# Designs tried in a protein design chat: VH-VL binders against q0aze0. Part 358

Target 1, 268 residues: q0aze0
Amino acid sequence: MKIILVNNRFKENTEKKAQEIAGQLSALNVEVIIDNGLDEPYAGTVDFIMVLGGDGTMLRAARRYGQRAIPVLGVNMGTVGFLSNIEINELAEYLPLILREEYSLEARMMLEVAVFQQQSLLTRVFCLNELLLRSNSPRMLSFALEISGQKLEPYRGDGLIVSTTTGSTAYSLSAGGPIADPQLDAFIVTPVASHIINKRPLVVSPEREISLHLLEEREAIIGIDGQIKMDFGAENRVLIKRAPHPLLMVNLKAKPFFTSIDRSLQRQ

## First folded at step 14 (VH-VL)

Design DD11 (framework fv_inotuzumab)
Fold by ESMFold2-Fast, scan of step 14:
Structure DD11 (fold): chain C 268 residues (1-268), chain A 121 residues (1-121), chain B 112 residues (1-112)
Amino acid sequence: as target 1 above (268 residues)
Amino acid sequence: EVQLVQSGAEVKKPGASVKVSCKASGYTFTDYYIHWVRQAPGQGLEWIGGINPSGGYTTYRRKFQGRVTMTADTSTSTVYMELSSLRSEDTAVYYCTRDYEGTYLFSPDYWGQGTLVTVSS
Amino acid sequence: DVQVTQSPSSLSASVGDRVTITCRSSQSLADDYGDTFLSWYLHKPGKAPQLLIYGISNRFSGVPDRFSGSGSGTDFTLTISSLQPEDFATYYCLQGTDQPYTFGQGTKVEIK
């Protein structure tokens, strides 16, 4: 068995913990590749991906490996989150199940984001939670939203979020979007501080294509999963669609979504 | 082994333009951003901007906007930085550097050897 | 923009000494997920800067274990537990969370 061990490079002593776990896995005849995010993603064939860290580390792992149809397990290192399945102190108990491939998989849709300058593709990225368009100055944006060729009335405000159902509990929630069942595949389109009365969040089919561009020259950015940030001007266009493959998340332990979100909302 | 190799020293007159190259090897060129950082004599390091070689997308520090242009040639794994309307205060060593997080967060790992650009009459 | 200030600007030390350099940012550097992109670099005249520490406390590949980083919020520290001859250099901190990305002014570590 060959496992990629993705560690959170921004948490104290994370590299030391990754080395300890790699040693434990090697003692069980598992080949381990450590990915701390600084080098290019491992290009070879692997059987399993183990992510050590919080939700942020899982989002990075999803961007790097999510399109390869490889099982991905989130192992929490002390931070409460939605994307981890087990805690680090539980790893030894569950390791025999991992090695015997005794687990279920939950498919989580991902976004494919393509940014253009005129007709030229500038970049293509995948993400698990959302794309955020926002103003990078005190001035509000004026922008066009098109859904599968249908042009909506112009938006005026601070921005827009296009989210997966997994992302419904991230930035979209903070902006007033709905909480979505992660078993559902859908895009959630949530306005950020809209100045147009009656602009509401939209829930649309994952078969839709969403396009955004600015109607006025403004200083704006697009953000991907809160980790990638790019300048966005009137010469730019972004196209968002469902990614070809979902992220395959490992379930070793029952984690009821609705009771977890209910508890989270009570604590806020 | 990751390596960034820059073009040689340049001497320019005020008002001229300079174009510095940075050739990458030892990794997949399009998987990382390339940023440019300079150091004027007796001063610290100053970020100029960066480019995504995959699509040619660029981000520039505001004070250089209108004077700096970054381009990438994927066939030669080379990034170029062109600085126009040169002033004496542009005299500096210019570095290219590699960054995985170059669109949202900046944590460069490998650096080129530097190119001295001298602007004098 | 976010300013970062290093202290001290210079120091004199002997081989074997414990050296501490601090970096203070004008505002908090945490992103929306609580991650902080603060890095430390070693720079010698005529050579490229070298990454020592990234993400506050993570040692870059090949960097000796005498180098360590710590801190949170606005206050960050680079420690060299036992200074070696090759460690006499200028050290820079970098905040990589907010554009424009900014470096500290540098701390020169000189032989005593």
Scores: ipSAE 0.006, ipTM 0.465, lowest interface PAE 12.1, mean pLDDT 85

Design DD12 (framework fv_inotuzumab)
Fold by ESMFold2-Fast, scan of step 14:
Structure DD12 (fold): chain C 268 residues (1-268), chain A 121 residues (1-121), chain B 112 residues (1-112)
Amino acid sequence: as target 1 above (268 residues)
Amino acid sequence: EVQLVQSGAEVKKPGASVKVSCKASGYTFTNYYIHWVRQAPGQGLEWIGGINPTGGYTTYRRKFQGRVTMTADTSTSTVYMELSSLRSEDTAVYYCTRDYEGTYLFSPDYWGQGTLVTVSS
Amino acid sequence: DVQVTQSPSSLSASVGDRVTITCRSSQSLADDYGDTFLSWYLHKPGKAPQLLIYGISNRFSGVPDRFSGSGSGTDFTLTISSLQPEDFATYYCLQGTDQPYTFGQGTKVEIK
């Protein structure tokens, strides 16, 4: 068996922790590839991906490997989050199930984000949570939203979020979007501080295509999963579609999604 | 083996333009951003900007906006940085460096050998 | 802009000495997920900068174990436990969290 071990290169002492776990796996005749995020994703065939860290590390792993249809397990290293399935101190207990492939898979939709300048594709990225269009100055944005070719009335405000259901508990929640069952496939379109009082979050089919562009020249950014940021101007257009493949998340134990989010919202 | 190889030293007059190249090898060129960093004599390191070779998306430090242009040629795995309206304070060693796909985030690993650009009358 | 200040600007040391360099940022370098883009570089005249430490404390490939990084929030430290002849150089910290990306002013480690 060949496993990619993804560690968070931007957290303290993560390389040491990854080496310790890799040694334990190698002792069980597992071939381990350590991905510390500094180089290209491993290009070879692998059987399993183990992500060591919190939600941020899982988002990076989804961007690197999510389109390859390989099982991905989130292992929490002490940071509370929604995308891990087991804790690091539970790894030894669940490892025999991993090696025998005794687990279920949960498919999580991803976004395909393509940014254009006029007619030219500038970049294409995949993400698990959301795309955020946001003003990068005190001035509000004026922008156009199209859903499957249907042009909505212009938006005025600080921005807009286009989220997966997995992303419903991330930035979309902070902007007033609904909490969505991650078992559902849908885009959630949530305005950010809209100047137009009656602009509501929208829940739309994941088969729809969403496009955004600015109606006035402003300082704006496009943010992806809170990790990638790009300048966005009036000559730019973004197109958002369902990604070709979902992220295949490993489920070794029941995740109490609704009780977890309820507890988070009742934060003491 | 990852390598970034830069073009040779340049001497320019004030008001001229300089174009420095950075040729990449040993990795998938389009999967990494290339950034440019300079060091003037007796000064520290200063970030100038970066380019995504996929699509040519660029980000520049504001003080260089309007004077710097970065381009990428995927057929030769080469990035270019052109700096115009040169002043004596642009005299520096210019480095290219590699950073795995990202914007507004910077954790470069490998660097070119540097290109000395001298601006003198 | 995020300002980064190193201390000291220079120091004199002998082979075998323990050397400590500090880097302080004007604001927290952690993003919303707690990821911190702080790295340390070694730079010698006539040579390219070399990555030593990334993500506060992770040693880059091929970097000797005498180099270590630590820190959190706004205060970060690079330590060389037993200085070797090849370690006489200028050291830079880098914050890569916010544009414009900023390097510290450098710490020159000179032979005593």
Scores: ipSAE 0.431, ipTM 0.776, lowest interface PAE 3.5, mean pLDDT 88

Design DD13 (framework fv_inotuzumab)
Fold by ESMFold2-Fast, scan of step 14:
Structure DD13 (fold): chain C 268 residues (1-268), chain A 121 residues (1-121), chain B 112 residues (1-112)
Amino acid sequence: as target 1 above (268 residues)
Amino acid sequence: EVQLVQSGAEVKKPGASVKVSCKASGYTFTNYYIHWVRQAPGQGLEWIGGINPSGGWTTYRRKFQGRVTMTADTSTSTVYMELSSLRSEDTAVYYCTRDYEGTYLFAPDYWGQGTLVTVSS
Amino acid sequence: DVQVTQSPSSLSASVGDRVTITCRSSQSLADDYGDTFLSWYLHKPGKAPQLLIYGISNRFSGVPDRFSGSGSGTDFTLTISSLQPEDFATYYCLQGTDQPYTFGQGTKVEIK
């Protein structure tokens, strides 16, 4: 068995904890590849991915490995989040189940984001939560949205969010989008401070293709999962599709989504 | 092993342009951004900008916008930085460096040996 | 721009000394998930900068364990527990969270 151990390289002493866990796994005759995030993703075949950290670390791991159809387990090392399944102090208890493949999988859709300039593909990234288009200045954006070739009336405002159902509780929620069952596959398109009356959030089939471009030159940013920032100008076009593979999240311990989100909303 | 090898020292007159190369080896060229950082005599390190070699997408520090151009040749695994309208204050050692996270989050790991660019009349 | 200031600008030390260098940012470097691209580099005349510490406290491959980093928010520290002859150099912190990316002004560690 070969496991990739992804650690949160941006938190104190994460390398030390990752090495401790790697030693524990090696004692069980497991080959461990440590991914601290500074190097390119491990290219070889692996059986399992263990993510040590909170939601931010899981988003990073999903971007790096989510398209490989490999089970991914979130192990929380601090702040509780939505994407981790077990706590670090529970890991030793659950290791025998992991090694025997005694767990269930949740498939979570991902976004494929491609940014173009004319015919040139500038970048292609995958993400678990959302793409955010926003102004990088006090000036409002004017931009075009197309859904499967259907051109909508122009948008004017601070931006737009194109989210997965997993991302429905992230930035989309803050902008007035709906809370979606993460078991559903759909795009959620949520405007950010639109100045055009009746621009409402849209829930669209994941088979549709979404295209965005600016209608006038402005300083704009596209953001991926709140972690990657890319400059976006009037010469750019972004194309959003459902990614070829969902993220396969390991479920060792029941986590009731609806009661969890309901409690979070009760506490402001 | 990972190596970034830069072109040799240059001496230029004010108003001229300079083009510095950075040849990468020991890793998948298109998987890492290349950034440029300079150090003027007696001063600290200053970030100039970066390029994604996969698509040629660039980001530049605003003070260099319009004067700097970065390009990548994937067939030779080489990145170029061209700086135009040179001034005496552009005299510096110029470094290329690689970074996996690209243009937003910056934590470069390997650096070229540096190229001294002297701008004098 | 995020301002990054190091303290001290220079110090004199002897082999075996414990050396502490501080880096302060004008605003918090943590993103919404608490991730911070605060790195430390060693730079010697005629050589390229070398990565020592990334993500506040994680040592880069091959870096001796006498180097350690700590901190959060706006205040960060690099510690060298027992200074060696090869450690006399200029040290730079780098904030890589917000563009434009900015280095501290440098701290020169000199022989006493």
Scores: ipSAE 0.410, ipTM 0.762, lowest interface PAE 4.1, mean pLDDT 88

Design DD14 (framework fv_inotuzumab)
Fold by ESMFold2-Fast, scan of step 14:
Structure DD14 (fold): chain C 268 residues (1-268), chain A 121 residues (1-121), chain B 112 residues (1-112)
Amino acid sequence: as target 1 above (268 residues)
Amino acid sequence: EVQLVQSGAEVKKPGASVKVSCKASGYTFTNYYIHWVRQAPGQGLEWIGGINPSGGWTTYRRKFQGRVTMTADTSTSTVYMELSSLRSEDTAVYYCTRDYESTYLFSPDYWGQGTLVTVSS
Amino acid sequence: DVQVTQSPSSLSASVGDRVTITCRSSQSLADDYGDTFLSWYLHKPGKAPQLLIYGISNRFSGVPDRFSGSGSGTDFTLTISSLQPEDFATYYCLQGTDQPYTFGQGTKVEIK
């Protein structure tokens, strides 16, 4: 068995724990590839991906490896979140199940985000939670939203979020979007501080294509999963589609979504 | 092995343009951004901008907007930085450097050897 | 824009000495998930800069274990536990969190 160990190396000194885990796996005759966070993703064939960290590390791992249809397990390193399945102190208990492939998989849809300038593709990224279009200044944006060729009334406000159901509890929630069952596949389109009365979040088929462009020159950014930031101007267009493959998340123990979110809302 | 090889030293007059090349080898060229950083005599390192060689997406530091242009030739695995309207203050060693995921983080790992650009009358 | 400042600007040291360099940012370098894109580079005249430390505390491939990094938020430190002859150089910290990406002014480590 070959496992990629994704460690969050952008927090102070996490190497010792990652090396301990790699040693435990090697003692069990598992080949371990450590993702150092600097280089491109490991290009070889692997059987399993173990993500050591919180939601931020899982989002990065999903962007790097989510399209490969390989089981991905989130192992929490102390920060409470929604994307990990087990805690680091539980890993030894669950390792035998991992090695025997005795677990279930949950498919989580991802977004494919393509940014264009005129007709030229500038970049393509995948993400698990959402794309956020927002103003990068105090000024409101004026922008066009098109859903599968249907041109909606122009939007005016601070921005727009296009989210997966997994992302429904991230920035979309903060902007007034609904909490969605992550078992459902859908896009959630949530306005950010819309100036237009009665603009509501939309829940749309994941088979639809969503496009956005600015109607006037403004300082704006495209944000991906709260991590990536890209300048977005009137010369740019973004196209959002369902990604070709879902992220295959490993379930080793029950983590009830609804009781978790209910508890979290009391602390928000 | 990863290598970034830059073009040779240039001497230019004020008002001219200079075009510096950076040829990459030892990795998948289109998977990494290339950024440019300079160091003027007696000064520190200064980021100029970067390019995604795949789609040609560029980002430039504001003070260089309108004067700098970065381009990539995927057939030769080469990135170019052209700086126009040269001033004596542009005299510096110019470095290209490689970085993965430059839209999320910037931690360049490998650097070219540097190209000295001298602007004098 | 995020500014980073190093201290000291220069220092004199002997082989075997412990050297500490600090880097302070004008605002937090952590994103919403606590990820921090602070790196340290070694630079010698006529040579390319070399990555030493990334993500606050992680040594780049081939970097000797005498180099270590630490810190969080706005305060970061590079330590060389036992200075070697090849370590006399200028050191730069880099914040890679937000554009424009900015380097510290540099710390020159000179022979005493």
Scores: ipSAE 0.762, ipTM 0.877, lowest interface PAE 1.4, mean pLDDT 90

Design DD15 (framework fv_inotuzumab)
Fold by ESMFold2-Fast, scan of step 14:
Structure DD15 (fold): chain C 268 residues (1-268), chain A 121 residues (1-121), chain B 112 residues (1-112)
Amino acid sequence: as target 1 above (268 residues)
Amino acid sequence: EVQLVQSGAEVKKPGASVKVSCKASGYTFTNYYIHWVRQAPGQGLEWIGGINPSGGWTTYRRKFQGRVTMTADTSTSTVYMELSSLRSEDTAVYYCTRDYEGTYLFSPDYWGQGTLVTVSS
Amino acid sequence: DVQVTQSPSSLSASVGDRVTITCRSSQSLADDYGDSFLSWYLHKPGKAPQLLIYGISNRFSGVPDRFSGSGSGTDFTLTISSLQPEDFATYYCLQGTDQPYTFGQGTKVEIK
């Protein structure tokens, strides 16, 4: 068995914890690859991915490895999160189950984002939560939204979010989008500070293609999972589709979604 | 072994342009951003901008916008930084450096040896 | 722009000394997920800068364990537990969380 350990970049030193876990796994004849986040993703085949950290680290792991159809386990190290399944102090209890492959998998849809400059593909990235188009200046954007070839009336405002159902509780929620069951596959299209009162969030089939471009020259950015930031101008176009593979999240213990989100919203 | 090798020292007159090269080896060239950082004599480090060699996407610090151009040649694994309308305050050692997630969390790991650019009347 | 300020600008030390360098940012460096990218670099005359610490506290490959980083929010520290002859250099912190990316002004560690 070969496992990738993905380290967080949060305030705690994760080097020691990763080495301790790697040592435990090596003692059980498991080959360990440590992903430090500074290099390109490990290119070889692996059997399992263990993410040590919070939701931000899981989002990075999903972007790097989510399309390989490999089980991914989120191991929380003290910060509450929606994307982790177990706490670090529970790892020893669950490790035998991991090694015997005695767990279930939850499939979470991902976005495929392709950004073009004129006719040339600049980049293609995958993400778990959302793509955010936003103004990078005090000036509002004017932009076109096209869904499966259907051109909607122009949008005016600070931006737009195209989210997975997993991302429904992230930036889309903050912008007024609905809370969605992550077991559903759907795109959620949420306007950011729209000037048009009747522009509502849309819930659309994940088989649809979504296209965005600016109608005026403005300073704008495309944000991916709140992590990747890319300049976006009138010469650019973005195309969003369902990614070919979902992220396969490991479920070792029950973590009921609706009770968790309800409790989170009651806190403030 | 990751290595970034830069072109040699340049002496230019005010108003001229300079083009510095950075040749990469030991990794997949198109998977990393290349950024440029300079250090003027007696000064600290200053970020100039970066390029994604996969597709040619560029990001520049605002004060250099309009004077700096970054390009990449994937056939030679080389990035170029051209700085135009040179002034005496552009005299500096210019470094190229690589970073995988240059538009998320910037922490360049490997650096070129540096290229001294002198702007002299 | 996010400004970063180092303290002290210079210090004199002897081999074996414990050295601490502080970096303070004008704004919190944490993003919406709590990720913060403050890194530390060693720079010697005639050589390229070298990465020591990334992500506040993670030591880069090949960096001796006498180097450690800590901090959160706006206050960050680089510590050298027992200074060695090769450690006399200028140290820079870098905030890589928000563009434009900014370096501290540098701390020169000199032989006493």
Scores: ipSAE 0.669, ipTM 0.851, lowest interface PAE 2.0, mean pLDDT 89

Design DD2 (framework fv_inotuzumab)
Fold by ESMFold2-Fast, scan of step 14:
Structure DD2 (fold): chain C 268 residues (1-268), chain A 121 residues (1-121), chain B 112 residues (1-112)
Amino acid sequence: as target 1 above (268 residues)
Amino acid sequence: EVQLVQSGAEVKKPGASVKVSCKASGYTFTNYYIHWVRQAPGQGLEWIGGINPSGGYTTYRRKFQGRVTMTADTSTSTVYMELSSLRSEDTAVYYCTRDYEGTYLYSPDYWGQGTLVTVSS
Amino acid sequence: DVQVTQSPSSLSASVGDRVTITCRSSQSLADDYGDTFLSWYLHKPGKAPQLLIYGISNRFSGVPDRFSGSGSGTDFTLTISSLQPEDFATYYCLQGTDQPYTFGQGTKVEIK
């Protein structure tokens, strides 16, 4: 068995903990590839991906490896979130189940985001939660939204979020979007502080293509999973599609989505 | 294995342009961003800007906007930084740096050896 | 702009001494998921800067374990537990969260 161990390189002492876990796995005849995020993603075939960290680390792992259709387990090391399944203190207990492949998988849709400057592709990335378009100044944006070639009336406001169902509890929720069952595949399109009254979140088929571009010269950025930021100007266009493969998340213990989100909302 | 090799020292007159190269080897060129940092004599390090070699997307510090141009040649795994309208204050050692995070987050791991650019009357 | 201030600007030390350098940012350096882009570099005249520590506390490949980083929020520290002859250099911290990316002004570690 060969496992990629993804660590959160931007948290204290994570490399030391990753090395300790790699040593434990190697003692059990498991080949371990450590990915601290600084090197190129491992190009070889692997059986399992173990992510050590919080939601941010899982989002990075999904960007690097999510399209390979390999089981990915989130192991929490302090930052509590929605994307981890077990705690680091539980790893020893669940390791025999991992090695025997005794777990269930949950498929989570991902976005494919392509950013163009005029007709040239600038970058193409995959993400698990969302793309955020927002103003980078006090001035409102004016922008065009197209869904499968259908041009909607122009949007005016602070921005727009295009989210997966997994991302429905992240930025989309804060902007007034609906809570979606992550078992559903859909895009959630949520306006951010829209000036036009009655602009509502849209829930659309994951087979649709969504495009965005600015109608006025403004300072704007696009953000991907809260981790990648890019300048977005009037000469730019972004195209959002369903990614070819979902992220395959490992479930070793039940984590009931609806009771978890209900508790989180009660604490707000 | 990872190596960034820069072009040699340059001496230029005020108002001229300089083009510094940075040749990458030992990794997949298009998977990492290249940023440029300079250090004037007796001063600290100053970030100039960066480029995504995969698409040619660039970002520049505002004080250099309009004077700096970064380009990438994927066939030779080389990034170029061209700085125009040179002033005496542009005299510095210029470094290229490698970064996985892209244009809006910066944590460079490998650096080129540096290129001294002298701007003299 | 995020300002980064190092303290001290210079210090004198002997081989074997414990050296502490601090870096203070005007704003939090954590992204929306709590990842912090604070790194430390060693720089000697005539040579390229070398990465020592990234993400506050993680040593880069090949960096001796006498180097350690710590901190949170806006206050960060680089510690050299037992100074060696090759450690006399200028040290820079870097915030990589917000453009323009900014380096501290540098701390020169000199022979006492």
Scores: ipSAE 0.013, ipTM 0.595, lowest interface PAE 8.7, mean pLDDT 87

Design DD3 (framework fv_inotuzumab)
Fold by ESMFold2-Fast, scan of step 14:
Structure DD3 (fold): chain C 268 residues (1-268), chain A 121 residues (1-121), chain B 112 residues (1-112)
Amino acid sequence: as target 1 above (268 residues)
Amino acid sequence: EVQLVQSGAEVKKPGASVKVSCKASGYTFTNYYIHWVRQAPGQGLEWIGGINPSGGYTTYRRKFQGRVTMTADTSTSTVYMELSSLRSEDTAVYYCTRDYEGTYLFAPDYWGQGTLVTVSS
Amino acid sequence: DVQVTQSPSSLSASVGDRVTITCRSSQSLADDYGDTFLSWYLHKPGKAPQLLIYGISNRFSGVPDRFSGSGSGTDFTLTISSLQPEDFATYYCLQGTDQPYTFGQGTKVEIK
């Protein structure tokens, strides 16, 4: 068995913790590849991906490995979140189940985001939560939204979020979007909080293509999973589609989505 | 081994332009962003901008916008930084650096040897 | 812009001394997920800068264990537990969280 350990390279002492876990796995005759995030993703074949960290680390791992159809387990290292399944202090307990492949998989849809300048592809990236288009100044944006070739009336406001159902509890929620069952596949299109009263979130088929472009020259950015930011101008267009493969999340321990989100909302 | 090799020193007059090259080897060129950082004599390090060699996406520090252009040639694994309308305060050692995350988050690991650009008289 | 200030601007030390350098940012560098792109670099005249520490406290490959980093929020520290002759250099912290990415002004470690 060959496992990739993805550690949170941007938190204290993460390499030491990854090495300790790698040692434990090696003692059980598991080959371990450590991905500390400074290099490109491991290109070889592997059987399992173990992500050591919180939701942010899982989002990075999904971008790096989510399209490979390999089981991905989130192991939380302190911060409670929505994307991890077990805690680090539970790893020893669950490790025999991992090695015997005694777990279930939950498929989570991902977005494929392609940014163009005129006809030229500038970049293509995958994400688990959302794409955010937002003004990078106090000025409101004017932008065009097309859904499967259907041109909607122009949007005026601070921006727009295109989210997966997994992302429904992330930035989309803060912008007034609905809470969605992550077992459903859908795009959620949520206007960024503005004074435009008649713009409502849309829930659309994941088979649709969504495109965005600015109708006038403004300072804007597109953000992906809250981790990647790119300048977005009137010469740019973004195309959003369902990614070819879902992220295959490992379930070793029941995680009750609805009670978790309900408890989280009570803390406000 | 990862190596970034830059072109040699340049002497330019005010108002001229300079083009510095950075040739990469030892890794997959298109999988990493290349950024440029300079150090003027007696001053600290200053980030200029970066390029994604795969698609040509660039980001520049605002004070250089309109004067800097970064390009990449995948056939030679080389990135170029061209700085125009040179001023005496552009006298500096210019470094290219490698970074996987690129334009959102920045933690460069390997650096070129540096290119001294002198703008005088 | 996020400003980064180092303290001290220079210090004199002897081989074997414990040296600490502080880096302060004008705003928190941690995102909502706790990720912090605070790095430390060693720079010598005529040489390229070298990555020492990334993500506050993780040593880069090949960096001696006498170098360590710590901190959170807006306050970060680089420590050299026992200064060696090759450690006399200028040290820079870098915030890589927000554009424009900014380096501290540098701390020059000089022989006493």
Scores: ipSAE 0.383, ipTM 0.760, lowest interface PAE 4.4, mean pLDDT 88

